# VH-VL binders against Exosome complex component Csl4 (csl4): the designs that were tried, part 21

Target 1, 189 residues: Exosome complex component Csl4 (csl4), of Saccharolobus solfataricus (q980j9)
Amino acid sequence: MRTQGELTLPGEELAVIEEFMTGDGTYEQNGIVRAAVVGKIFYDMLNRKSNVLGFKKIIFQHLKKAKYVIGIVNSIKEDSALVSIVGIEERGLASPISAYLHISQISNKKINNVTDAIKIGDVIKAKLLSYTFPLALTIKMKDLGVIYARCSRCGYLLIKQDENNLKCQRCGNIEQRKIGSYMVKKGGN
Short names: E, the ipSAE of ESMFold2; O, the ipSAE of OpenDDE; V2, 0.75 times the mean of E and O plus 0.25 times the DockQ between their complexes.

## First folded at step 10 (VH-VL; framework fv_benmelstobart)

Design j5 (from i4 with light chain Q27E E55Q; at its last look DockQ between E and O 0.82; V2 from the best seeds 0.69)
Fold by OpenDDE, look of step 10:
Structure j5 (fold): chain C 189 residues (1-189), chain A 118 residues (1-118), chain B 107 residues (1-107)
Amino acid sequence: as target 1 above (189 residues)
Amino acid sequence: QITLKESGPTLVKPTQTLTLTCTVSGFSLSTSAVHWIRQPPGKALEWLGVIYWNSDKDYNAAFMSRLTITKDNSKNQVVLTMNNMDPVDTATYYCAHDFDWEYYFDYWGQGTLVTVSS
Amino acid sequence: DIQMTQSPSSLSASVGDRVTITCKASESISNYVAWYQQKPGKAPKLLIYDASNLQTGVPDRFSGSGYGTDFTFTISSLQPEDIATYFCQQYDDLPLTFGQGTKLEIK
């Protein structure tokens, strides 16, 4: 089995059916319990069920009204990224909401790799494509995308260099991102 | 340290309006939500409503027609007004802290008993 | 509205006993349940959140479990200072709702 609280994407394995039955947000396939939605894994030890936690219905109401969300890139796969929504517009969430960003929703331009546009740890400004599971994001609009990033080389905060590039003022490293309304300005934070 | 304190009249006549003030410290109303919850004597807790950081509000539908919640960030105060009070509204009224939309309450005021009686 | 049916309404136990309180939601609310302790004349105190997470500073004799509709609050070894009324609360949907409460006394 996987780690309690770990983020999961649809289709990923959570457990074998002999160990845990299907619960919320899961389905069984060939003896394997898999995630049906994006969320945090919750193993109910009492009832021996695998669940994927979504979000509060209350939060759903706020999400429907939200103009944008703030998320942190948690992991990157071949054609998608797992994002933890940590804020609705200007306010943070005590409990992050899991969502995913498909490569097709990163840019109107051709993107060869997800990592060319976003990296793990990046903070992104995004919009929701749907309000049903799985929760999908888009950053295709010009003002959406990475708004905060650290240098992959030295960890220093990156500064916007141009429309598509961020520069590290510490080590000089230049990195490409799908940049939104980038929050870090020249001269400091 | 986070603190909340309810203040206002403890006696209200039927049909009159109740006005309670919650004064907060240790956090900013611009970053946190404040809820109002009441508890009739010997009864269960009842959620009344909430005012969020951006001054948005949610009310319990059971009270929406009578209840208004406002705030003044600069004064660190949240105000509850409830119209057309009835003896059935006799209860201890609490304001409670909610950080980042948790919707469970880690900090409470001490509560103020409001008696509705002629 | 989501109904939280709490049981029992009251119970008496001896010091050192294991105490169990249950709360049943009218619909699945995942793990969005909190448990509070309320002593006479005092405001409720948060003990458990997200069904099973112990609030900081709360003794580990308190615990919570459950998912979906059935939730359990447990005191592993009842202490004299635990005399209080306990409430469950759901925060999956508005309006927020509480259980009826369980008045706990010590024999």
Scores: ipSAE 0.722, ipTM 0.884, lowest interface PAE 0.6, mean pLDDT 93
Fold by ESMFold2, look of step 10:
Structure j5 (fold): chain C 189 residues (1-189), chain A 118 residues (1-118), chain B 107 residues (1-107)
Amino acid sequence: as target 1 above (189 residues)
Amino acid sequence: QITLKESGPTLVKPTQTLTLTCTVSGFSLSTSAVHWIRQPPGKALEWLGVIYWNSDKDYNAAFMSRLTITKDNSKNQVVLTMNNMDPVDTATYYCAHDFDWEYYFDYWGQGTLVTVSS
Amino acid sequence: DIQMTQSPSSLSASVGDRVTITCKASESISNYVAWYQQKPGKAPKLLIYDASNLQTGVPDRFSGSGYGTDFTFTISSLQPEDIATYFCQQYDDLPLTFGQGTKLEIK
């Protein structure tokens, strides 16, 4: 079994059937219990079941009303990124909510790779496209996209240089992103 | 240290309006929510409603026709108003702190018993 | 509304006994259950949140378990100071709802 409360992705192994049976958000394949959805792992020790938690129904209502969300890019695949929603507008979430960002929703300009526009660890401002599973995001609008990032070479804060470029103040490295309402600009606010 | 304290009248006549004030300290009303919960003598707790950091509100549908929750951030006060009180509204009224949309409560006021009688 | 049905309503036990109280939700609420202790004339005290997490400063003899609709609260070895009313609360959806309470007394 994995760590209680750990984030999991669809298809990941949670337990063998001898240890824990299937529960909410899980399925069995060849004696292995796997996640069916993104979310936090919850092992029900009383009934010996593996579950993947969504979020409180109350939080879902706040998501439906939101103009934007704040997320952190957790992982990147060929056609999408897994994003942890960590805030709804200016309010932080104690328990992050997982969502997907498809490559077609990143920019109005066609891009070849997700990594051409965002990187793991980037903080993004995004809008929800769906209010049912799977939660889908877009960053196509001008103010949406990367709002905070660190240099891939030295880890120092990147600042906005122009519409598509961020520059490291420490080492001078220049990196491209799909930039939204970026928090730190070359004017030094 | 987070503290909450309910204040207001302890006796109310039927049909009158109840106004209770929750005075808070140790946190800002601009960053947290406050809930109102009541407990009739010997009965289960009943959730009445919440006012959020941005002054948005949610009310229990059973009470929403008679219930108003407001706040004044500068005075550290949250105010409960319930119209048309009835003897069945006799209860201890609590305010409770909610941090980050938790909806469970580790900080409660001491409670104030409100009796509605002729 | 999500109804929380608590059992038993009243319970008498001896010091040192294992005490078990249950709550059943009218629909699945995942693990979004809290348990409270309330002594006469006092505000509720949070003991357990998220079904099984012990609140800071709460003695280890208190525990909780369950997922979905069926939840259990346990005192492993009853102490004299544990005489109180105990109740559950769901916080999956609004309105927030509470169990009816279990009054725990010394036998």
Scores: ipSAE 0.579, ipTM 0.828, lowest interface PAE 1.2, mean pLDDT 89
ESMFold2 (binder alone), look of step 10: mean pLDDT 94; pTM 0.950

Design j6 (from i4 with light chain D92E; at its last look DockQ between E and O 0.71; V2 from the best seeds 0.00; counts 0 for: pae E 2.6 > 2)
Fold by OpenDDE, look of step 10:
Structure j6 (fold): chain C 189 residues (1-189), chain A 118 residues (1-118), chain B 107 residues (1-107)
Amino acid sequence: as target 1 above (189 residues)
Amino acid sequence: QITLKESGPTLVKPTQTLTLTCTVSGFSLSTSAVHWIRQPPGKALEWLGVIYWNSDKDYNAAFMSRLTITKDNSKNQVVLTMNNMDPVDTATYYCAHDFDWEYYFDYWGQGTLVTVSS
Amino acid sequence: DIQMTQSPSSLSASVGDRVTITCKASQSISNYVAWYQQKPGKAPKLLIYDASNLETGVPDRFSGSGYGTDFTFTISSLQPEDIATYFCQQYEDLPLTFGQGTKLEIK
């Protein structure tokens, strides 16, 4: 059993069938309840069901109109990243929406590793590829990508150095990112 | 401290237009949504509509033809107008706070009873 | 529109009793349910959000549970100050809709 409220990707294990049955956004395979969609895990203790929470239909209406979303990179796998959508355009969401970013949707150029373009904790400007689950993001466009990032060495906010590199003004560390409309100006916030 | 306060006429004649103002404090209308909700005496709550931070609006379809919500960020005021009032529209009208599109209401105005009568 | 059918419409209980109110949605609304307490002449007060999360400052004798279509609001030990009408609300889809309310009295 995983943690209540934890973000999950499709295919990930949520529980064994003896403990929890399938609920919303889940399926059973070989006695294991797995996530069918990207979202937050919700274990219904009363009905003993595993669920994956999506988003409100109301929010869906806003997402359909949105030019872009703001997300935080939550986790990274070999070929994808889990992103928590925390804002629709200029406004935040009280309840983050889970989405994923596939490596193929990061750049038009070949990327060897997702971590070469984004890191956990990065704030990204992205667009939705689809409004159906699982929510897929893209940052291929030039203005999309990382807009805030912190130094992996010292945690200080990074400054845009050039089109693909961010520099830490504290420790001098240089890191590569798929940079969007980066919001941190030279001289810091 | 977040506060909302409804103001306006408490008596409206049938077919006339109701205009209510919600004055807010403790938050900015440029960052939060304000909803209008009414409650007939002894009845359930009824959601009327919402105006968002960017001035977008959503209305209950049941009232869309009669209802308009506007705001002035600089005055911290949201205005509800409802046309062609009928005695059935007699209710306590509330404005309520919604932060970051939660769509449940953590702060309410005290409400104002509007009676529609000849 | 999503209908919220609340029951019972009224109930009377003694101080210290466990009180249960139910709300049934006409369709699945996940956990997007809030519960409010409304005292006479006052605006509703948020008690529970997201079906089971207790609002800050609310006594822990209040609780909520449920997922999908069936939701329960519970007062573990009824207190005199709990005399009020209670409402459920869904916020899965617009228009936002409320239950009919449950008027709670103390014997």
Scores: ipSAE 0.638, ipTM 0.873, lowest interface PAE 0.7, mean pLDDT 93
Fold by ESMFold2, look of step 10:
Structure j6 (fold): chain C 189 residues (1-189), chain A 118 residues (1-118), chain B 107 residues (1-107)
Amino acid sequence: as target 1 above (189 residues)
Amino acid sequence: QITLKESGPTLVKPTQTLTLTCTVSGFSLSTSAVHWIRQPPGKALEWLGVIYWNSDKDYNAAFMSRLTITKDNSKNQVVLTMNNMDPVDTATYYCAHDFDWEYYFDYWGQGTLVTVSS
Amino acid sequence: DIQMTQSPSSLSASVGDRVTITCKASQSISNYVAWYQQKPGKAPKLLIYDASNLETGVPDRFSGSGYGTDFTFTISSLQPEDIATYFCQQYEDLPLTFGQGTKLEIK
């Protein structure tokens, strides 16, 4: 079994059926219990079930009312990114909520790779497309997208230079992003 | 140290409006939520509603037509108003603290018994 | 609304006994259950949250378990000061709802 409370992606192995049965958000394949959805792992020791823990339905009401959410890019796959929603508008969340950002929802312009527009560790401003799990995000709108990022070369904060470019003031590196309402703007047009 | 204290009338006639004030200390109403919960004598607790840091509200649908929750952050006060009181509304009324969208209550006021009778 | 059905409604036990109280939710609530102790004339006191987490300052003879719809609350060795009404609360969805309570007495 894996670590209680660990984040998991669909298809990841959680347990063998002899250890734990299937529970919420899981399925069985050839004696292996796997995650069916994105979420936190919860092993129910009393009932011996593997679960992927969602979130309180009450939080849906806050998500429905929100004009935007704040997320951190956790991982990037071929055509999508896993994002942890860490805030709803100005309010931080004690327990982050997992969501997906599909490549088709990043920009109105075609992009070849998710990493052309966002990177792991970026803070993004996004809007929800769905209010059922798994949550889907978009950053297509002008004010949505990367709002804070660090330099991939030296780790210093990046400053917005223009519509598409961020610059590291420590090492001079220039990086492209799908930029939203970026938090720091100096030297730009 | 977090404290909450309910104050207001203890006797109300049927059809009158109840107004209770929850005075808080040890936390800011701009960063935490306050809930109102009541307990009829010998019965289960009933959740009435909540006011959040940004003054958004959620009400129990069973009471929504007669219930208003407001607050004044500068006075550290949350106010419950319930119209058209009936003897069935006789209960101990509590305000309770909710730290960060947890929806369980680590701190409660002492409660105030409100009796509705002719 | 999510109903919380608690059993038993009352229970009499001796000092040192193991006491178990159950709550059943009318639909899955994951692990979003809290347990409270309420002594006569007093406000409820939080004992357990998220089904199994002990609140700070609560004696370790209190415990909870469960996931989904079936939850248990246990006092491993009953003490005289544990005489109270105990009840559960779900916080999966609004309105927040409570069990009707279990009145615990010393035989």
Scores: ipSAE 0.379, ipTM 0.734, lowest interface PAE 2.6, mean pLDDT 88
ESMFold2 (binder alone), look of step 10: mean pLDDT 93; pTM 0.945

## First folded at step 11 (VH-VL; framework fv_benmelstobart)

Design k1 (from j5 with light chain N53Y; at its last look DockQ between E and O 0.67; V2 from the best seeds 0.67)
Fold by OpenDDE, look of step 11:
Structure k1 (fold): chain C 189 residues (1-189), chain A 118 residues (1-118), chain B 107 residues (1-107)
Amino acid sequence: as target 1 above (189 residues)
Amino acid sequence: QITLKESGPTLVKPTQTLTLTCTVSGFSLSTSAVHWIRQPPGKALEWLGVIYWNSDKDYNAAFMSRLTITKDNSKNQVVLTMNNMDPVDTATYYCAHDFDWEYYFDYWGQGTLVTVSS
Amino acid sequence: DIQMTQSPSSLSASVGDRVTITCKASESISNYVAWYQQKPGKAPKLLIYDASYLQTGVPDRFSGSGYGTDFTFTISSLQPEDIATYFCQQYDDLPLTFGQGTKLEIK
């Protein structure tokens, strides 16, 4: 059993069937309940079911009107990233919304690895690709992508060096990102 | 500390328009949503509508034709206007705060009883 | 609109008793349910959100459970100060809707 409210990706184990049965957004395989979709884990203690939460229908209305969303990269797999939407346009959300970013939606350029464009902990500006659950994001547009990142070596804030590279002002490390409207530029903001 | 307080007339005649003001403190209307909820005496709560941080609004369809919610961020006030009042609209009217798009209410005004009577 | 059918409408219990209130949604609303306590002449007070999470400052004798359409609110050991009307609320879709309420009295 995992932690209530924890974010999960498809295929991840949520519980054994003896503890919890399958619920929304889950499936059973060889006695193991696994997530079928991206979302937050919710164990229904009353009915003893494992669920993966989507989003409120109300939020769907707001998301449909949103020009962009702000998300935090939570985890990365081989071909996708789990992103927690923490804001709709300029307004933050009290409760993050789970979404995913497929490698095909990162750049118009060929990217071999998701980690070549984004890293865990990065803040990204993205658009919704679809409004079906799970929410799919895209950062292919020029103004979309990483808008805030920290150095993988020393943890210091990175600044935009050029169109594709961020530079650490502390250790001089240069990292490649799919950069959007990056908030920290040379000289500071 | 977050506080909300409803103010306005407590007696309205049928067919007249109700105007209530919610004065907030402890948060900015430019960053938070304020909801209006009413409760007839001895009855359940009824959601009327909401005004968001960006001045967007959502109304209960049952009241959309006669309900308007506005706000003045500088005054920390949200105004509810409901026209063509009827005795059935007699209720305690609340304004309430929610978390960002959570839509459950952590802070409420004390409520104001509005009686619609001839 | 999503209807929230709350049961029972009223109940009486003794101090120390376990109290259970149920709320049934007309359609699945995941865990987007809140529970409120309302004392006479007062505004509702948030007790539970997201079906099972206790609001800060609320005694742990209060709890909630459920998912989808069936939800339960429980007071593990009723206290005199718990005399109130309790309401469930869904916030999955607009308009927001509340249960009819449960008036709780102490014997």
Scores: ipSAE 0.718, ipTM 0.881, lowest interface PAE 0.6, mean pLDDT 93
Fold by ESMFold2, look of step 11:
Structure k1 (fold): chain C 189 residues (1-189), chain A 118 residues (1-118), chain B 107 residues (1-107)
Amino acid sequence: as target 1 above (189 residues)
Amino acid sequence: QITLKESGPTLVKPTQTLTLTCTVSGFSLSTSAVHWIRQPPGKALEWLGVIYWNSDKDYNAAFMSRLTITKDNSKNQVVLTMNNMDPVDTATYYCAHDFDWEYYFDYWGQGTLVTVSS
Amino acid sequence: DIQMTQSPSSLSASVGDRVTITCKASESISNYVAWYQQKPGKAPKLLIYDASYLQTGVPDRFSGSGYGTDFTFTISSLQPEDIATYFCQQYDDLPLTFGQGTKLEIK
């Protein structure tokens, strides 16, 4: 088993079923209990269940009032991305919250692939589309989208060039994103 | 060292307005929340409300019609105002620190007993 | 509002005894429960948070367990200084609510 309170990602092994059964935020696959969502591990020693904690209901109230959230793209699937909400507006969360971003919610322009607009590791500014689990996000609006990203070639911070392009000032690589209110812009020629 | 201390009147007449001040030290009101909680003699604690770092508030619905929480960051003070006091409001009033949406409390003031009596 | 029902209301035990106090929530609150010790005339002291985590500086004879609706607080070997009232608090949803307390006395 893992350490109580340890952060886990979807799909990671938490226990074998003979040690701990499934609980909140977990599923069983071939006798192995795995995380279904991102969050902190909580083993219920009384009932011998594995849980992954999502969030307090109080935090849900803050989410419902929020104009935007800050997330990190964890993984990308054919038509969606898994996102960890790490902040509500200007305030960081002590524990991240799982959400997803469907391809239809990325842009008003047609895109063929999620990776045309966002990449793993990107920091995004998003709005909650649903207030029930699983939480759904949208980045369609002009200010929403990628606000911080690193160069896929050299890892250095990307700088906004224009509405759709980011440039690495270290190596010159140019990458496209659905860009929101990006944190760092080109300082001029 | 985080400290909180409640101050204000210890005797209030029915229908009067109670004003209590929580003076804080060891943290900034611009980065933390402060809650008000009371305890009637021999009874369970009752949560009254919270003021957050950005001055947003949440109140217990049972008290919200007569309860106001404000703060002055420069004076390190959080102020509770409760209108129309009644003898059932006799309690020890505490302020407590909440770093960041934790909602459990390691740091409490010593409390102040407020008696509402004619 | 989430109700926290605590039992027993009072309890007498001898030094060295294992003491168990329970709280039941009126709905699932995951692990969002804290346990406090309160001595007469004093503010509550946090002992346990998130059902089972021991607060810094609290002796390891204190422990907590549970998830969902049923929570247990235990003193493994009662000491004379443990005379106090103990109570739980849920913090899954507002308003925050507290158990009515268990008055613990030493025989």
Scores: ipSAE 0.630, ipTM 0.830, lowest interface PAE 1.1, mean pLDDT 90
ESMFold2 (binder alone), look of step 11: mean pLDDT 94; pTM 0.949

Design k2 (from j5 with light chain N31T; at its last fold request DockQ between E and O 0.84; V2 from the best seeds 0.69)
Fold by OpenDDE, fold request of step 12:
Structure k2 (fold): chain C 189 residues (1-189), chain A 118 residues (1-118), chain B 107 residues (1-107)
Amino acid sequence: as target 1 above (189 residues)
Amino acid sequence: QITLKESGPTLVKPTQTLTLTCTVSGFSLSTSAVHWIRQPPGKALEWLGVIYWNSDKDYNAAFMSRLTITKDNSKNQVVLTMNNMDPVDTATYYCAHDFDWEYYFDYWGQGTLVTVSS
Amino acid sequence: DIQMTQSPSSLSASVGDRVTITCKASESISTYVAWYQQKPGKAPKLLIYDASNLQTGVPDRFSGSGYGTDFTFTISSLQPEDIATYFCQQYDDLPLTFGQGTKLEIK
């Protein structure tokens, strides 16, 4: 059992099935209750269920009207990335919303590896492709993509060098990204 | 430090339009939402609508046809307009503060009793 | 619309008593429930948000619990100043809706 209210990522263990049953935003695998979505852990002691608190339905209404969302890349697989939506346009969300980004929705150009375009921890500007769960994102448009990134070597903020490359002014590292409306200036943000 | 205050007529005739103003302090209308809620005497609270930081609006469908909410950020004022008032609309009208899309209300105006009577 | 069925409509209790009010949602609303205290002639006062979080400045004799459809508001030890009407509110979906209220009196 983890800490009540603790943030969890998909796939993480929440409890054993003998202690808590699956609840909202969770699934069972080999006797282990795991998080299916990003959110806060809520153990329902009365009903003995592990839940991951989602977002208000009201927020979903806002998503339907949103021109774009802001997300954080949580994990990357061979053909997709898991993204936590943390903002709708200019407004931040109190609770992240899980979404995924398929490699085919990264660029109109062929991308060989998801990691060539985005990395864990990157902040991306994206659009929703559907309003059914799991939520699918796209960053194909020119203004969509990475808007904030840190150097994978030293952790310093990266600045835009050109259309597809970010440069670390601290260590000189150059990294490739699908860059959107990049927000980091030379002075840092 | 956050305060809200409702102002406007306290007596309205049937079929007339009610206009209430909510003046806020301690926060910016460009960063927070303001909701309107009413309460008939001795009855439960009823949510009317909201105007968000970006001037977007949501209304209770029960009132959408006759309710309008607007705001002036520079004046720190939110205005509620409700048409075709009826005695059943007699209630204390509140404006309430909502930040970060919480949709629960930590700060309320004192409320203003509006009586609809011929 | 999500209906919030609050019970009881009224109750009387003695000072020091444990008081329990319930609110049932017509559908699952996770933890998106708030509880308010309203004294006569005053605006509602937020006591609990997110079903169980105590609002800043509120005495800890007030508490809330629940998840999904069933929610409970509790006063562990009733005080004379607690005479008021209490309301639950859901904020999972629009329109926002309130319970019918519970009028609490002291014997």
Scores: ipSAE 0.752, ipTM 0.895, lowest interface PAE 0.6, mean pLDDT 94
Fold by ESMFold2, look of step 11:
Structure k2 (fold): chain C 189 residues (1-189), chain A 118 residues (1-118), chain B 107 residues (1-107)
Amino acid sequence: as target 1 above (189 residues)
Amino acid sequence: QITLKESGPTLVKPTQTLTLTCTVSGFSLSTSAVHWIRQPPGKALEWLGVIYWNSDKDYNAAFMSRLTITKDNSKNQVVLTMNNMDPVDTATYYCAHDFDWEYYFDYWGQGTLVTVSS
Amino acid sequence: DIQMTQSPSSLSASVGDRVTITCKASESISTYVAWYQQKPGKAPKLLIYDASNLQTGVPDRFSGSGYGTDFTFTISSLQPEDIATYFCQQYDDLPLTFGQGTKLEIK
């Protein structure tokens, strides 16, 4: 069904039960195996089970003491975004950690769509809500949110113009985001 | 190319303190972690501890009371100090490179055999 | 602490044979296992990480598989230069722990 190692959010279809049974981090609903948690998909070919990988317990200890993480928005669903954590404070990670950002955790102001506040490819500064799988994020706080973004029209970097607006230095385009402590270099790429 | 080399005494008497130095090249101690691991003759490897780029540390609880790991980034050196040595501590001692919280080791020093005997 | 129990302790095989070594963790460690080769008088050499990923420069006759508690290391066609002791290592949690090793000999 899906690609081995692909990131998934809770509720997403992983397999038909006839092909792969439920395993770690999954559940069955009406013949469909679905992710119960966020993470990377792992199909156990020997036992024919669908799993969602947990993060290393060692990393949990680093996450527990972190004041913030740096992530890249990988994909957006109607009420959430899949985020790849690429840094813990000043330290970049060689192996990204999967997490998700629910729409209720984006802003104290009501927003109708995730895309009103963040976009695919944005670099965000976030705080963890949980330190166990599934890893959940928040960007509600003033310093949290988008810290680096590129213009959707020309690809040039955007600069902060005011509390909610970024402006492209090249083409003048103005884009809205939930903006954090913008222009941070760590955690990017 | 990344290299690590352990140096220090090869013979230590019981109750004495062992001091080993790991000299590194090809990477920065400000961006990578270094672990100490030992292997008693004919036995499994035993992880002793790690010093991270920010000088934070984790020790194996079994050795924690006797073990200190320090480093000097400008000298490219990581130092293992192990107090109150006992004949059971006879082992080959390795330092190993850990790029970024991976906790498996792509580069090892050649090791140094430390014999604890009266 | 997570115990890694390795089987067999020693193994004799002929050149060209398929060799299988197993490692069992005392609790689920997902895929966080590495396999090392250690030749006499030498430091360990990383062969496989994350249960099945081949380290750069390692011949493709080496492979690994497994998830959870049961892990397998395989040499598809044994070569004379493969005489060594092989270890598994878990890195899901501290302290890092190693299997006791499997000494592989050519008969």
Scores: ipSAE 0.579, ipTM 0.830, lowest interface PAE 1.2, mean pLDDT 88
ESMFold2 (binder alone), look of step 11: mean pLDDT 93; pTM 0.950
OpenDDE, look of step 11: ipSAE 0.709; ipTM 0.873
ESMFold2, fold request of step 12: ipSAE 0.522, 0.480, 0.497; ipTM 0.802, 0.787, 0.801
ESMFold2 (binder alone), fold request of step 12: mean pLDDT 94, 94, 93; pTM 0.954, 0.952, 0.952
OpenDDE, fold request of step 12: ipSAE 0.721, 0.685; ipTM 0.884, 0.876

